# VH-VL binders against q6jhu8r557to671: the designs that were tried, part 1

Every score and structure here is a prediction.

Target 1, 115 residues: q6jhu8r557to671
Amino acid sequence: SHLVCRTAIDEKQEGRSDNSHEVHVDNCILNAEALVCVKEPPAYTFRDYSAILYLNGDFEGGAFYFTELDAKTQTAEVQPQCGRAVGFSSGSENPHGVKAVTKGQRCAIALWFTL
Structure headers, positions and changes below count from the first letter of each chain, unless a header shows other numbers; antibody chains aren't numbered by Kabat.
F, E and O are the ipSAE of ESMFold2-Fast, ESMFold2 and OpenDDE, as the mean of both directions, binder to target and target to binder. V2 is 0.75 times the mean of E and O plus 0.25 times the DockQ between their complexes.
Where letters were taken out, [cut] stands.

## First folded at step 1 (VH-VL)

Design i4 (framework fv_iratumumab)
Fold by ESMFold2-Fast, scan of step 1:
Structure i4 (fold): chain C 115 residues (1-115), chain A 121 residues (1-121), chain B 107 residues (1-107)
Amino acid sequence: as target 1 above (115 residues)
Amino acid sequence: QVQLQQWGAGLLKPSETLSLTCAVYGGSFSGYYWSWIRQPPGKGLEWIGDINHRGSTNYNPSLKSRVTISVDTSKNQFSLKLNSVTAADTAVYYCARGHSDFYEGYYFDYWGQGSLVTVSS
Amino acid sequence: DIQMTQSPTSLSASVGDRVTITCRASQGISSWLTWYQQKPEKAPKSLIYAASSLQSGVPSRFSGSGSGTDFTLTISSLQPEDFATYYCQQYNSYPLTFGQGTRLEIK
């Protein structure tokens, strides 16, 4: 497992939706413009399942979200909560990102599994 | 395949604004964090800040009052402006691509060639 | 800010030597550390990410280890092309910070 912490981005009215972590797929290289995800290095192509475990909830923003392959059309969102885990398959069916942390610091453990 | 090419002013006087641009060729602009990193002659590396394709920025607190990073997604370019320069801002400035993944973390995998900026009276 | 301290700041070695460079973080960074190699007048090149994962195309004589606050970069059998300055960098939190560098010189 790997601990990931991100600090708040200073709030400034820019009329934009920003992400703490850009939309990606865990086991392939996402080309959102071509709507394709290619299994090749440097991606870990052997990942089958992914999980994110939130270690704290005393921050604002930082929601985990899923999109279509275009990396734009949001399909689901998970609000952060201490001890909450998000599990999903690592493949092209689950492009995902993390929205900006607007206050405080978000810490999570990232895990992946292969059978 | 992926190349970063940078250009901008090389010689500046104290109080002027430093301006550099980096163009990305051969790869997607979205999905990455585009960074500026500097290195004073004979010294180590200092991260300045990054920007994503949506224009969201993070800045080093030591430079935040003077720095602006902007993006032009139509040209696959991002730019650095640093106001009120002093001799302490003399450095080689690099643009770099930040590759980020939940499991492998954040690292710089492609770098521009570097631009020497000299600030002297 | 997380301070990164490298040791030694410089060392001299001979081809074939085993070389170890250390990096210490002022607070826990898990495994969120990258090692870079920089040759004179060139941009840095990433060697190792996530403390121990070798970048594609980097020779197997390079290895990384450690977690939390203490990290090491090892070159098992030094080659002529390995004389360079090495930097560690944490990415556990913003701002991203680098160590001061370790200069590896010919003995």
Scores: ipSAE 0.011, ipTM 0.609, lowest interface PAE 9.5, mean pLDDT 81

Design i5 (framework fv_iratumumab)
Fold by ESMFold2-Fast, scan of step 1:
Structure i5 (fold): chain C 115 residues (1-115), chain A 121 residues (1-121), chain B 107 residues (1-107)
Amino acid sequence: as target 1 above (115 residues)
Amino acid sequence: QVQLQQWGAGLLKPSETLSLTCAVYGGSFSGYYWSWIRQPPGKGLEWIGDINHRGSTNYNPSLKSRVTISVDTSKNQFSLKLNSVTAADTAVYYCARVLRFLEWPYYFDYWGQGSLVTVSS
Amino acid sequence: DIQMTQSPTSLSASVGDRVTITCRASQGISSWLTWYQQKPEKAPKSLIYAASSLQSGVPSRFSGSGSGTDFTLTISSLQPEDFATYYCQQYNSYPLTFGQGTRLEIK
């Protein structure tokens, strides 16, 4: 498991751009324009299942979201809440990202499982 | 066979704008972040910012208001502009490739050759 | 911003020596740390990522350990090509920050 914290960036730093984690897949390299996900380094190709556990809720923004392989079409969104967990398969069926943290610091634990 | 080649730097006078371009050969431009890092002579490394193929940027707050990174996906190129330069901006500037994901190892795996930018009157 | 502090800032060693370089983060970064080697007039080369994972092609005499705030890079038996400057870098949070560097010189 890994502790990940993201800190807000103010709007003057091209705050219209999404400064969150880019949409990706946990076990392959996503090419959204070709609609393919390639299992190669530096990807952890052996991951089967992923989970994110939020450790705090005293920040703004930072929503977790899922997309289609195009990395544009949003299919779901999860708002942060202290103690909330989001679980999903690590493969190309669950491209996901994290929206910008606009105030404060978002801290979460990332977990991966091999089945 | 991934190679990063950079150009566009040299001697600048105070108050001018620094402009550098980095081109990516032999690999996919999509799926990665493309970074600028600098190193003043005899000093350590400072991260400037990064951009992805869609134009999403992250900037170092210490350089905010002066830095713009842009991308030309049709040419697999990205560029750095730093406004209002001073002698403190004298450094070797590097472009580099990275994967930047929440739960992923993060390291710069391919680097450009570096461009020395000297700011003097 | 997370401050990364390396110690020592420089050290002198002989071929065959065991060398240890440390890096301390001002707040917890889990294992989100990369070690780089930089030789004069060259771009840095990544050696270790996720605090302890050795890059492909990097000799096994290099190892990393630690988590949270305290991290160590060890070279078990120094070779002539290892004299260089070493940097740690956190990627736990934006902005990315590097340690000030440790210069490893011939004794």
Scores: ipSAE 0.012, ipTM 0.636, lowest interface PAE 8.8, mean pLDDT 82

Design i6 (framework fv_iratumumab)
Fold by ESMFold2-Fast, scan of step 1:
Structure i6 (fold): chain C 115 residues (1-115), chain A 118 residues (1-118), chain B 107 residues (1-107)
Amino acid sequence: as target 1 above (115 residues)
Amino acid sequence: QVQLQQWGAGLLKPSETLSLTCAVYGGSFSGYYWSWIRQPPGKGLEWIGDINHRGSTNYNPSLKSRVTISVDTSKNQFSLKLNSVTAADTAVYYCARSFRTYWYFDLWGQGSLVTVSS
Amino acid sequence: DIQMTQSPTSLSASVGDRVTITCRASQGISSWLTWYQQKPEKAPKSLIYAASSLQSGVPSRFSGSGSGTDFTLTISSLQPEDFATYYCQQYNSYPLTFGQGTRLEIK
């Protein structure tokens, strides 16, 4: 497991106003222009299932979202909430990203499983 | 298999602009972040900045006022411009690839020695 | 900025030795750390990512451990090709920062 904390200060300093994490797929390299996802290093091709657990809710922004393979067409969005978990398959059916944190600090645990 | 090839300025005078280009051969340009990293002779590594396929950039605050990274997606190339160079900018400059989720560098260009002297 | 400090800055060792290099972050970085090897006049090569995950093609004598602020790279039985400079790098937050390097030299 991996603990990840992002702050509004970090993202302002980095010039990251829109996304704290670019749209990606957890077990392959997404080519959004070609609409394909290629299983090759450095992607963790052996991952089958992903989960993110939010540890706090006293921040603004930081919404988790899913897209089509084009990395543009949003299909779903999950608002962060303390204790909320988001689970999904790690493959090309679930391209996802995280919007920028605009106030406070967002902390989450990322988990990946192989079957 | 996948290779980065870089070219550009070698010898500069103080106040000039450094310009380097990196091309990606044999692999996809999208899905990655593309960085510039430098290393002064006998010293350690310093990350300059990165860019993705969509043109989103991040810069090291120490260089932000002087640096611009741009991308040409039709050619699978990205470029570095560093303005107002001084002797302190003398270094080997590398282009490198990282996966967005992990931001470590798994593929590097051959390096370009840039010397700034009067 | 997150400052990365390596220890020692240099060490001498013999083939067959167990070598440990440490890296300390000025603030918590979870496991978001990569170790690199660099030989003279060559670009660095990544060895270990996410603090402890061995890169494909890297010999099993290399291992990494640690989380938070304290990390180690271990070479269990040093080989002649392992004499190089080693760098740690954090990717918890921008700007990405490297340690100052540890130079591993032959006795």
Scores: ipSAE 0.000, ipTM 0.592, lowest interface PAE 13.2, mean pLDDT 83

Design k2 (framework fv_cosibelimab)
Fold by ESMFold2-Fast, scan of step 1:
Structure k2 (fold): chain C 115 residues (1-115), chain A 121 residues (1-121), chain B 112 residues (1-112)
Amino acid sequence: as target 1 above (115 residues)
Amino acid sequence: EVQLVQSGAEVKKPGSSVKVSCKASGGTFSSYAISWVRQAPGQGLEWMGVIIPIFGTANYAQKFQGRVTITADESTSTAYMELSSLRSEDTAVYYCARVRGYSYGYYFDYWGQGTLVTVSS
Amino acid sequence: NFMLTQPHSVSESPGKTVTISCTRSSGSIASNYVQWYQQRPGSAPTTVIYEDNQRPSGVPDRFSGSIDSSSNSASLTISGLKTEDEADYYCQSYDSSNHGVVFGGGTKLTVL
């Protein structure tokens, strides 16, 4: 598992005004223009399921969101809330990103499972 | 060794429902997803849906949404597929199959022996 | 939303090599893994190839799988053909848009 904390200051200094994490797929390499996701290194191709657990809610921004394979058409968004978990299959049906933190600090645990 | 053992053949009337079971043994039931696939006489394989017991989630093929329900009982290591509003066109062998790589590979590594469901008056 | 197209039948004599194609109608064949299943009359399908080109334990090395992006197809190749290879063969992939499994129509292999 991975603990990941981001602050609004970190986002600003890295030039990440829109996204903390760019849209990606957890177990393959996404080519959004070609609408394909290829199972090859360096992707962790053995991942079957993903989960993100928010450890706090006292920040602004940092929303988790899903897109179509084009990495542009947003299909869902999950607002951060302390103790909220987001679970999803790791493959090409769940391209996802994380919006920039605009105030405060966001901490979350990322988990991956294999069947 | 993993085995999937299905319930016996059923003969049903049009308009009724059928519930087929699939008992898993030899592995950890909760670690794997279970899919249901049917095959009408002389026809190809048709996917119906999947259940992932550890997440309590099920997903169905669009053709069967509203008619199919897939459930699992972890205490008995058994998955179930219930199909309602049966028609003669639902006459088929119904298979359960264990799934690896649910979202990306969708690889069926073990199959049940199949259950023949005949729908006739 | 895609289909996988296989030839209805293929035949070859013992000892020869046969290749069965599986063509994806839209999107790249390489977007998702392809599996191949063998079904003999009266039996449940069994896996002969998974994840494009991997063989389960117990499947002889005469069976191989490949992907050809130029034709947008996957292929199952059986070399040293034996009479017990006579069966229906199905390719299968995953449709990310529909969150579901897609099977090819199946190919009847006759060994004569």
Scores: ipSAE 0.005, ipTM 0.548, lowest interface PAE 12.9, mean pLDDT 82

Design k3 (framework fv_cosibelimab)
Fold by ESMFold2-Fast, scan of step 1:
Structure k3 (fold): chain C 115 residues (1-115), chain A 120 residues (1-120), chain B 112 residues (1-112)
Amino acid sequence: as target 1 above (115 residues)
Amino acid sequence: EVQLVQSGAEVKKPGSSVKVSCKASGGTFSSYAISWVRQAPGQGLEWMGVIIPIFGTANYAQKFQGRVTITADESTSTAYMELSSLRSEDTAVYYCARDRYPPGYYFDYWGQGTLVTVSS
Amino acid sequence: NFMLTQPHSVSESPGKTVTISCTRSSGSIASNYVQWYQQRPGSAPTTVIYEDNQRPSGVPDRFSGSIDSSSNSASLTISGLKTEDEADYYCQSYDSSNHGVVFGGGTKLTVL
């Protein structure tokens, strides 16, 4: 497990384009321009399944979302909720990221499984 | 204080089944996976399988496929290992072990072990 | 499937250094993390090394782990040997192709 806490992003920070977590794939290295995901270090290539567990619900924003391999076309979004877990396969079919937290602090545990 | 506490020793007859429990405390049960490992007298460690409680998903070693069932009850933070069609060769100490970085298979905490004796 | 092969036993005098090897029979030893467990008689195993070379809190610096891709092996090295180090030592890795945990056969360490 990996405990992650993110605070609200200050809109006055010029040049900021990153969210709480940029779009990635859990078991390979994503090249969004080339539309490929290569299984090589430092990626955890042995991961088959991933989950994120929200530890609190007293924040705004911080939604988990999925995209196509271009890391731009959003395919799904999961709203955070205390005690909610979102599970998905770790491979190239599920590029994902976390949107900016707009109020408060978001804490979650990331879990990865081999099936 | 993280602890894995297992049920007590059992003596079983050939052909019966045994179900060993492993209660986790001091941590978030659903954040970890629980593996079961056995050790016959004077022998080495042998992996039997794993349960990932948050998904209710279990994987088993090929040798035990069809005889072992691993389950979990998140509400009581307890994992179970049931082994059926017992033979004398199943006499062993059975351990549960917590997978710290599931599924990294790094066992950071081990139960105290449960001796299962199969004899007639 | 692959096997992890350890020497059955090793022995050394107090204060000296011992190294226990763990050799992978097929595929690269570096493909998956290696852990090392210590088991004293009558006790459950406890972790002395995880993820190839990391020490858990409370394990002294005299325990170290390493990977050697040329011999396709992992090693546990214990320096400054003490009598309380007498135990069985097991290496362990993961077989991602067959989705299973693999343990070495174990090494009995005697300190005399």
Scores: ipSAE 0.000, ipTM 0.546, lowest interface PAE 12.9, mean pLDDT 79

Design k4 (framework fv_cosibelimab)
Fold by ESMFold2-Fast, scan of step 1:
Structure k4 (fold): chain C 115 residues (1-115), chain A 118 residues (1-118), chain B 112 residues (1-112)
Amino acid sequence: as target 1 above (115 residues)
Amino acid sequence: EVQLVQSGAEVKKPGSSVKVSCKASGGTFSSYAISWVRQAPGQGLEWMGVIIPIFGTANYAQKFQGRVTITADESTSTAYMELSSLRSEDTAVYYCARGYRDYYFDYWGQGTLVTVSS
Amino acid sequence: NFMLTQPHSVSESPGKTVTISCTRSSGSIASNYVQWYQQRPGSAPTTVIYEDNQRPSGVPDRFSGSIDSSSNSASLTISGLKTEDEADYYCQSYDSSNHGVVFGGGTKLTVL
């Protein structure tokens, strides 16, 4: 349980083609062109589960999103909301990224677990 | 080449806070974790915490929870460690280190000496 | 949490071989990778072994690492000792239960 805050002045502007945090997988190296995710350095291969808990919702942007292994096709997007938690397995089934924060400050607690 | 460059030495009074920076170059800053490790004079290495910039999330050693905050600014490829309520026992060299896969630290900053005294 | 225990100091003559142990107090040493760092006075640590037994580019092959599950320990072995090898050596692993990094207490290597 670790509090992390991001502000609009530290993020990319809304409407840009890039994201605040690029699509990745927590416990393997994603090769989006080959559609594979390989458990090797520099990845944290021992991570089994990841979670984020949002502490506020009074900001704009900063949405958490999931993709297919191509890192392009979005499969889900989570709108930030105070008290909302997003839990997911750390492996290749959940490539994810974060959209830019365009106004205000996003605060969240991140958690990693090894089973 | 990958290089981690830290801010300069600090002298602080008890009860104050210090914020040390670590600027990364020559690699993908956001793809790896940045840890902070300190070393008191004549003593061993002590892990304080880590941030994964790409995810915007940090994890702290239990001993430092409540006093330490680790942040990252991806636009400047810089990680920060802020330690509050400083005591003389916090006098140490503070290192940032890039880590991955079971926290293999492949690159280390040069270290920042923080001295806490009146 | 577990601890990693190293001898406080070891000494050996130039040209000889020395082995530094790192013993895990609970849970298997093989559950998580072990790294080894070398630190000379006034300098930041540098990696000599990662992932139990791998050498970074530029580290000579006289440095080697191994794991012994029977003694629940990792070892750093340095052959053909040189005066330049005088340093403190730290082992390091990861505690998956507490999501934290664990360092050994460090071993001072003297080459005489």
Scores: ipSAE 0.007, ipTM 0.548, lowest interface PAE 11.7, mean pLDDT 81

Design k6 (framework fv_cosibelimab)
Fold by ESMFold2-Fast, scan of step 1:
Structure k6 (fold): chain C 115 residues (1-115), chain A 120 residues (1-120), chain B 112 residues (1-112)
Amino acid sequence: as target 1 above (115 residues)
Amino acid sequence: EVQLVQSGAEVKKPGSSVKVSCKASGGTFSSYAISWVRQAPGQGLEWMGVIIPIFGTANYAQKFQGRVTITADESTSTAYMELSSLRSEDTAVYYCARHRIYYGRGFDYWGQGTLVTVSS
Amino acid sequence: NFMLTQPHSVSESPGKTVTISCTRSSGSIASNYVQWYQQRPGSAPTTVIYEDNQRPSGVPDRFSGSIDSSSNSASLTISGLKTEDEADYYCQSYDSSNHGVVFGGGTKLTVL
């Protein structure tokens, strides 16, 4: 498991005005222009299943979202809620990102499993 | 264990509505979506719509827009599909099926099916 | 806004190899993953192939999937055909533009 916290201040300092985490795939390297995802280092190619658990709800922004392989066409968005979990397969069918936190701090636990 | 258990067969009159249930187990509502798929006797599979309980959202195939409503009750872990203005051509087996929220691995578990017969 | 077209039926003898095609009417077949489902009489469908060419645990390796961009189609190939393979087979993909699931019309496989 891995705890990840992001704040509005952290976003400004890191130059992430639009997204806290850019669109990516958890077990391969996404090439959105070519519409492919390549299983090679530094990606953790052994991951089969991913889950994100929100630990708080006292922040604004920070929405989790999914896209097509083009990393542009949004297919779904999860509204943050304390105790809410999002589960998904780690492969190229689930490119995802996190929108910028605009107020407060977002903390979540990321979990990865191998089958 | 993952299991989807559907309500029993229904016989309905033309013009009425039917509401079929699908009770999910194994933590389905926290990380998966539930779709409804029907199959008329001797015909193929036809997707009707989906609900994503964690988002509280539903989406429907255009053919069924305005006639179908898919809902979920988290307290009982049960998804529902209601089809209104029934016609004889709505006679079919109705399946609920679970999938990842974004379809990549397709439908991994299916309910046993519910036969809905529409006749006068 | 696309259709998936399958042959209505296919027949083959035990021990032989059969291939079922699934052709996408518009947009690239490679734009979205393709799944394949097997449905025996009186039963709900079960997955035999997901993500174009992957097999679920318990599905024998004589089932395989492939994508052919030149014909804009996906194929399910069953080798070493057995009588228990007799079933209807459906391909399925996702339409990103309309956010919906698309099924092929189904193929009845007869093993005689």
Scores: ipSAE 0.000, ipTM 0.536, lowest interface PAE 15.9, mean pLDDT 81

Design n1 (framework fv_nepuvibart)
Fold by ESMFold2-Fast, scan of step 1:
Structure n1 (fold): chain C 115 residues (1-115), chain A 122 residues (1-122), chain B 107 residues (1-107)
Amino acid sequence: as target 1 above (115 residues)
Amino acid sequence: QVQLVESGGGLVKPGGSLRLSCAASGFTFSDYYMSWIRQAPGKGLEWVSYISSSGSTIYYADSVKGRFTISRDNAKSSLYLQMNSLRAEDTAVYYCARDRYYDFWSGPFDYWGQGTLVTVSS
Amino acid sequence: DIQMTQSPSSLSASVGDRVTITCQASQDISNYLNWYQQKPGKAPKLLIYDASNLETGVPSRFSGSGSGTDFTFTISGLQPEDIATYYCQQYDNLPYTFGGGTKVEIK
């Protein structure tokens, strides 16, 4: 588990509309052009389930979102909310990313489970 | 096996230019943010620049902004650093490094190349 | 820019000793701190990420702790191959910044 806090201008962002974290899969290396996800190092291939828990809600942006394997077609979005948890399988069925935090600081705990 | 190999370093006069290359293998290069990090002789590490996986997001340390240009060619699994208007204080070993921008909580430089020496002197 | 103050700058210890290195950030960086090992003439190697997580393949004698502004890196049972310079690095905000390094030598 990880406790992570990110501010409105995060370390990997040039602009505020950029994603806080680009689309990826938690247990394999996503190749969005080929529409495949390969279980190989340095991916944590042993992850089976993922969860995040939002610890605060006094920020703007930072939405968690899911896509198809193309990393472009959004299939779902979860708005941050204090105490809200998002659970999902770690495999290729759940490519996901995080949109930019546009105001304040976003804090969450991430957990990964192995069978 | 992940491998990063830098090249292009050498001796150059102040005001000159050099282009560094970093050849990546053993992983899907197009999925990772990449950085250049330098180390002056006998001194510590200084982060220089990063480029996102697609190449759309780029950032530079203030010391090199306007003089250095980072770029990548995902089809060739290669990272580049074009260095212009070089100064004596740019003398350093330059490392390319993979930023583990793989999942929600990642961000360390998990693999580094061997480095290439750039010497700026008359 | 976030300044990383690392101490001590150098230390000498005996094989089997517990070695402790500290880093202090000029502002709260949560757990966005990594530790690297650099042997003479070689590239740095990641040992600890996100303050306390041991990188895969790294011996369990290495550990990290701390959050916010104060961080500690520990080698439990120093080995001869641990002679190196160790660096902390924050990645909470750009530009990414490194500590000044700690040179570890064997007596």
Scores: ipSAE 0.005, ipTM 0.575, lowest interface PAE 10.2, mean pLDDT 81

Design n3 (framework fv_nepuvibart)
Fold by ESMFold2-Fast, scan of step 1:
Structure n3 (fold): chain C 115 residues (1-115), chain A 121 residues (1-121), chain B 107 residues (1-107)
Amino acid sequence: as target 1 above (115 residues)
Amino acid sequence: QVQLVESGGGLVKPGGSLRLSCAASGFTFSDYYMSWIRQAPGKGLEWVSYISSSGSTIYYADSVKGRFTISRDNAKSSLYLQMNSLRAEDTAVYYCARRGYSYGLYYFDYWGQGTLVTVSS
Amino acid sequence: DIQMTQSPSSLSASVGDRVTITCQASQDISNYLNWYQQKPGKAPKLLIYDASNLETGVPSRFSGSGSGTDFTFTISGLQPEDIATYYCQQYDNLPYTFGGGTKVEIK
């Protein structure tokens, strides 16, 4: 497991404007312009299932969201809540990102499983 | 086997220009962000620039902004760095590096052998 | 820019020793830190990413820990092939920045 913390966005933050984390897929490398996801290193190609567990709720923004392979068309969004977990398959069916944290600090544990 | 091979380094006078190339093989080049990272003789590593997989997103370190231009040709699996208005402090080994990416995590997982650029009168 | 302060700048140790290198960020970078190994005359190689994850193919004697501003890189049981300079690197904010490096030598 991996502890991931993001602080409120500033002008040098990568993925700022909309996202704390750019849209990606957990077990392949997403090429959103080509609408393809390639199972190659450095992607963790053997991941089958992913989960994110929120450790706090005293921040604003930081919503987890899913998109189509174009990394633009949003299909779902999950609001952060302390103790909330988001589970999903690690493959190309679930491109996802994290929106900017606008106040405070968001901390979550990222977990990956091989079934 | 993933390989990155830099070329184009050499001796150039202050104010001169030089173009570095990086030939990639063993992976789908068009799926990865690419970076140039340099190292002055006997010194540490300094990140110079990155370019997104499509070429549309580019960022430069302040030390090179306005003088260097990063570009790529996905059909040729090649990365370039056009260096203009070169200064003595640009003397360094220049590495081509692939930016690995997984779940918002970024790291340079493969590096080329480097090409030496010497800026001297 | 985020400043990465790495210490010590150099060290000498014996084969089998435990070697510890530290890296301090000028501001909170969460876990967004990588460690690289650069052997003499060679390009750097990724060892640890996201503060504590061992890259595939890297020996288990290498480990990383820490979060926020203070990070540690450890070699448990130093081997002759570990002679190298080690660098930390943050990727929380652009520009990406590296520590000054720690040269590890065998005595």
Scores: ipSAE 0.000, ipTM 0.573, lowest interface PAE 12.5, mean pLDDT 82

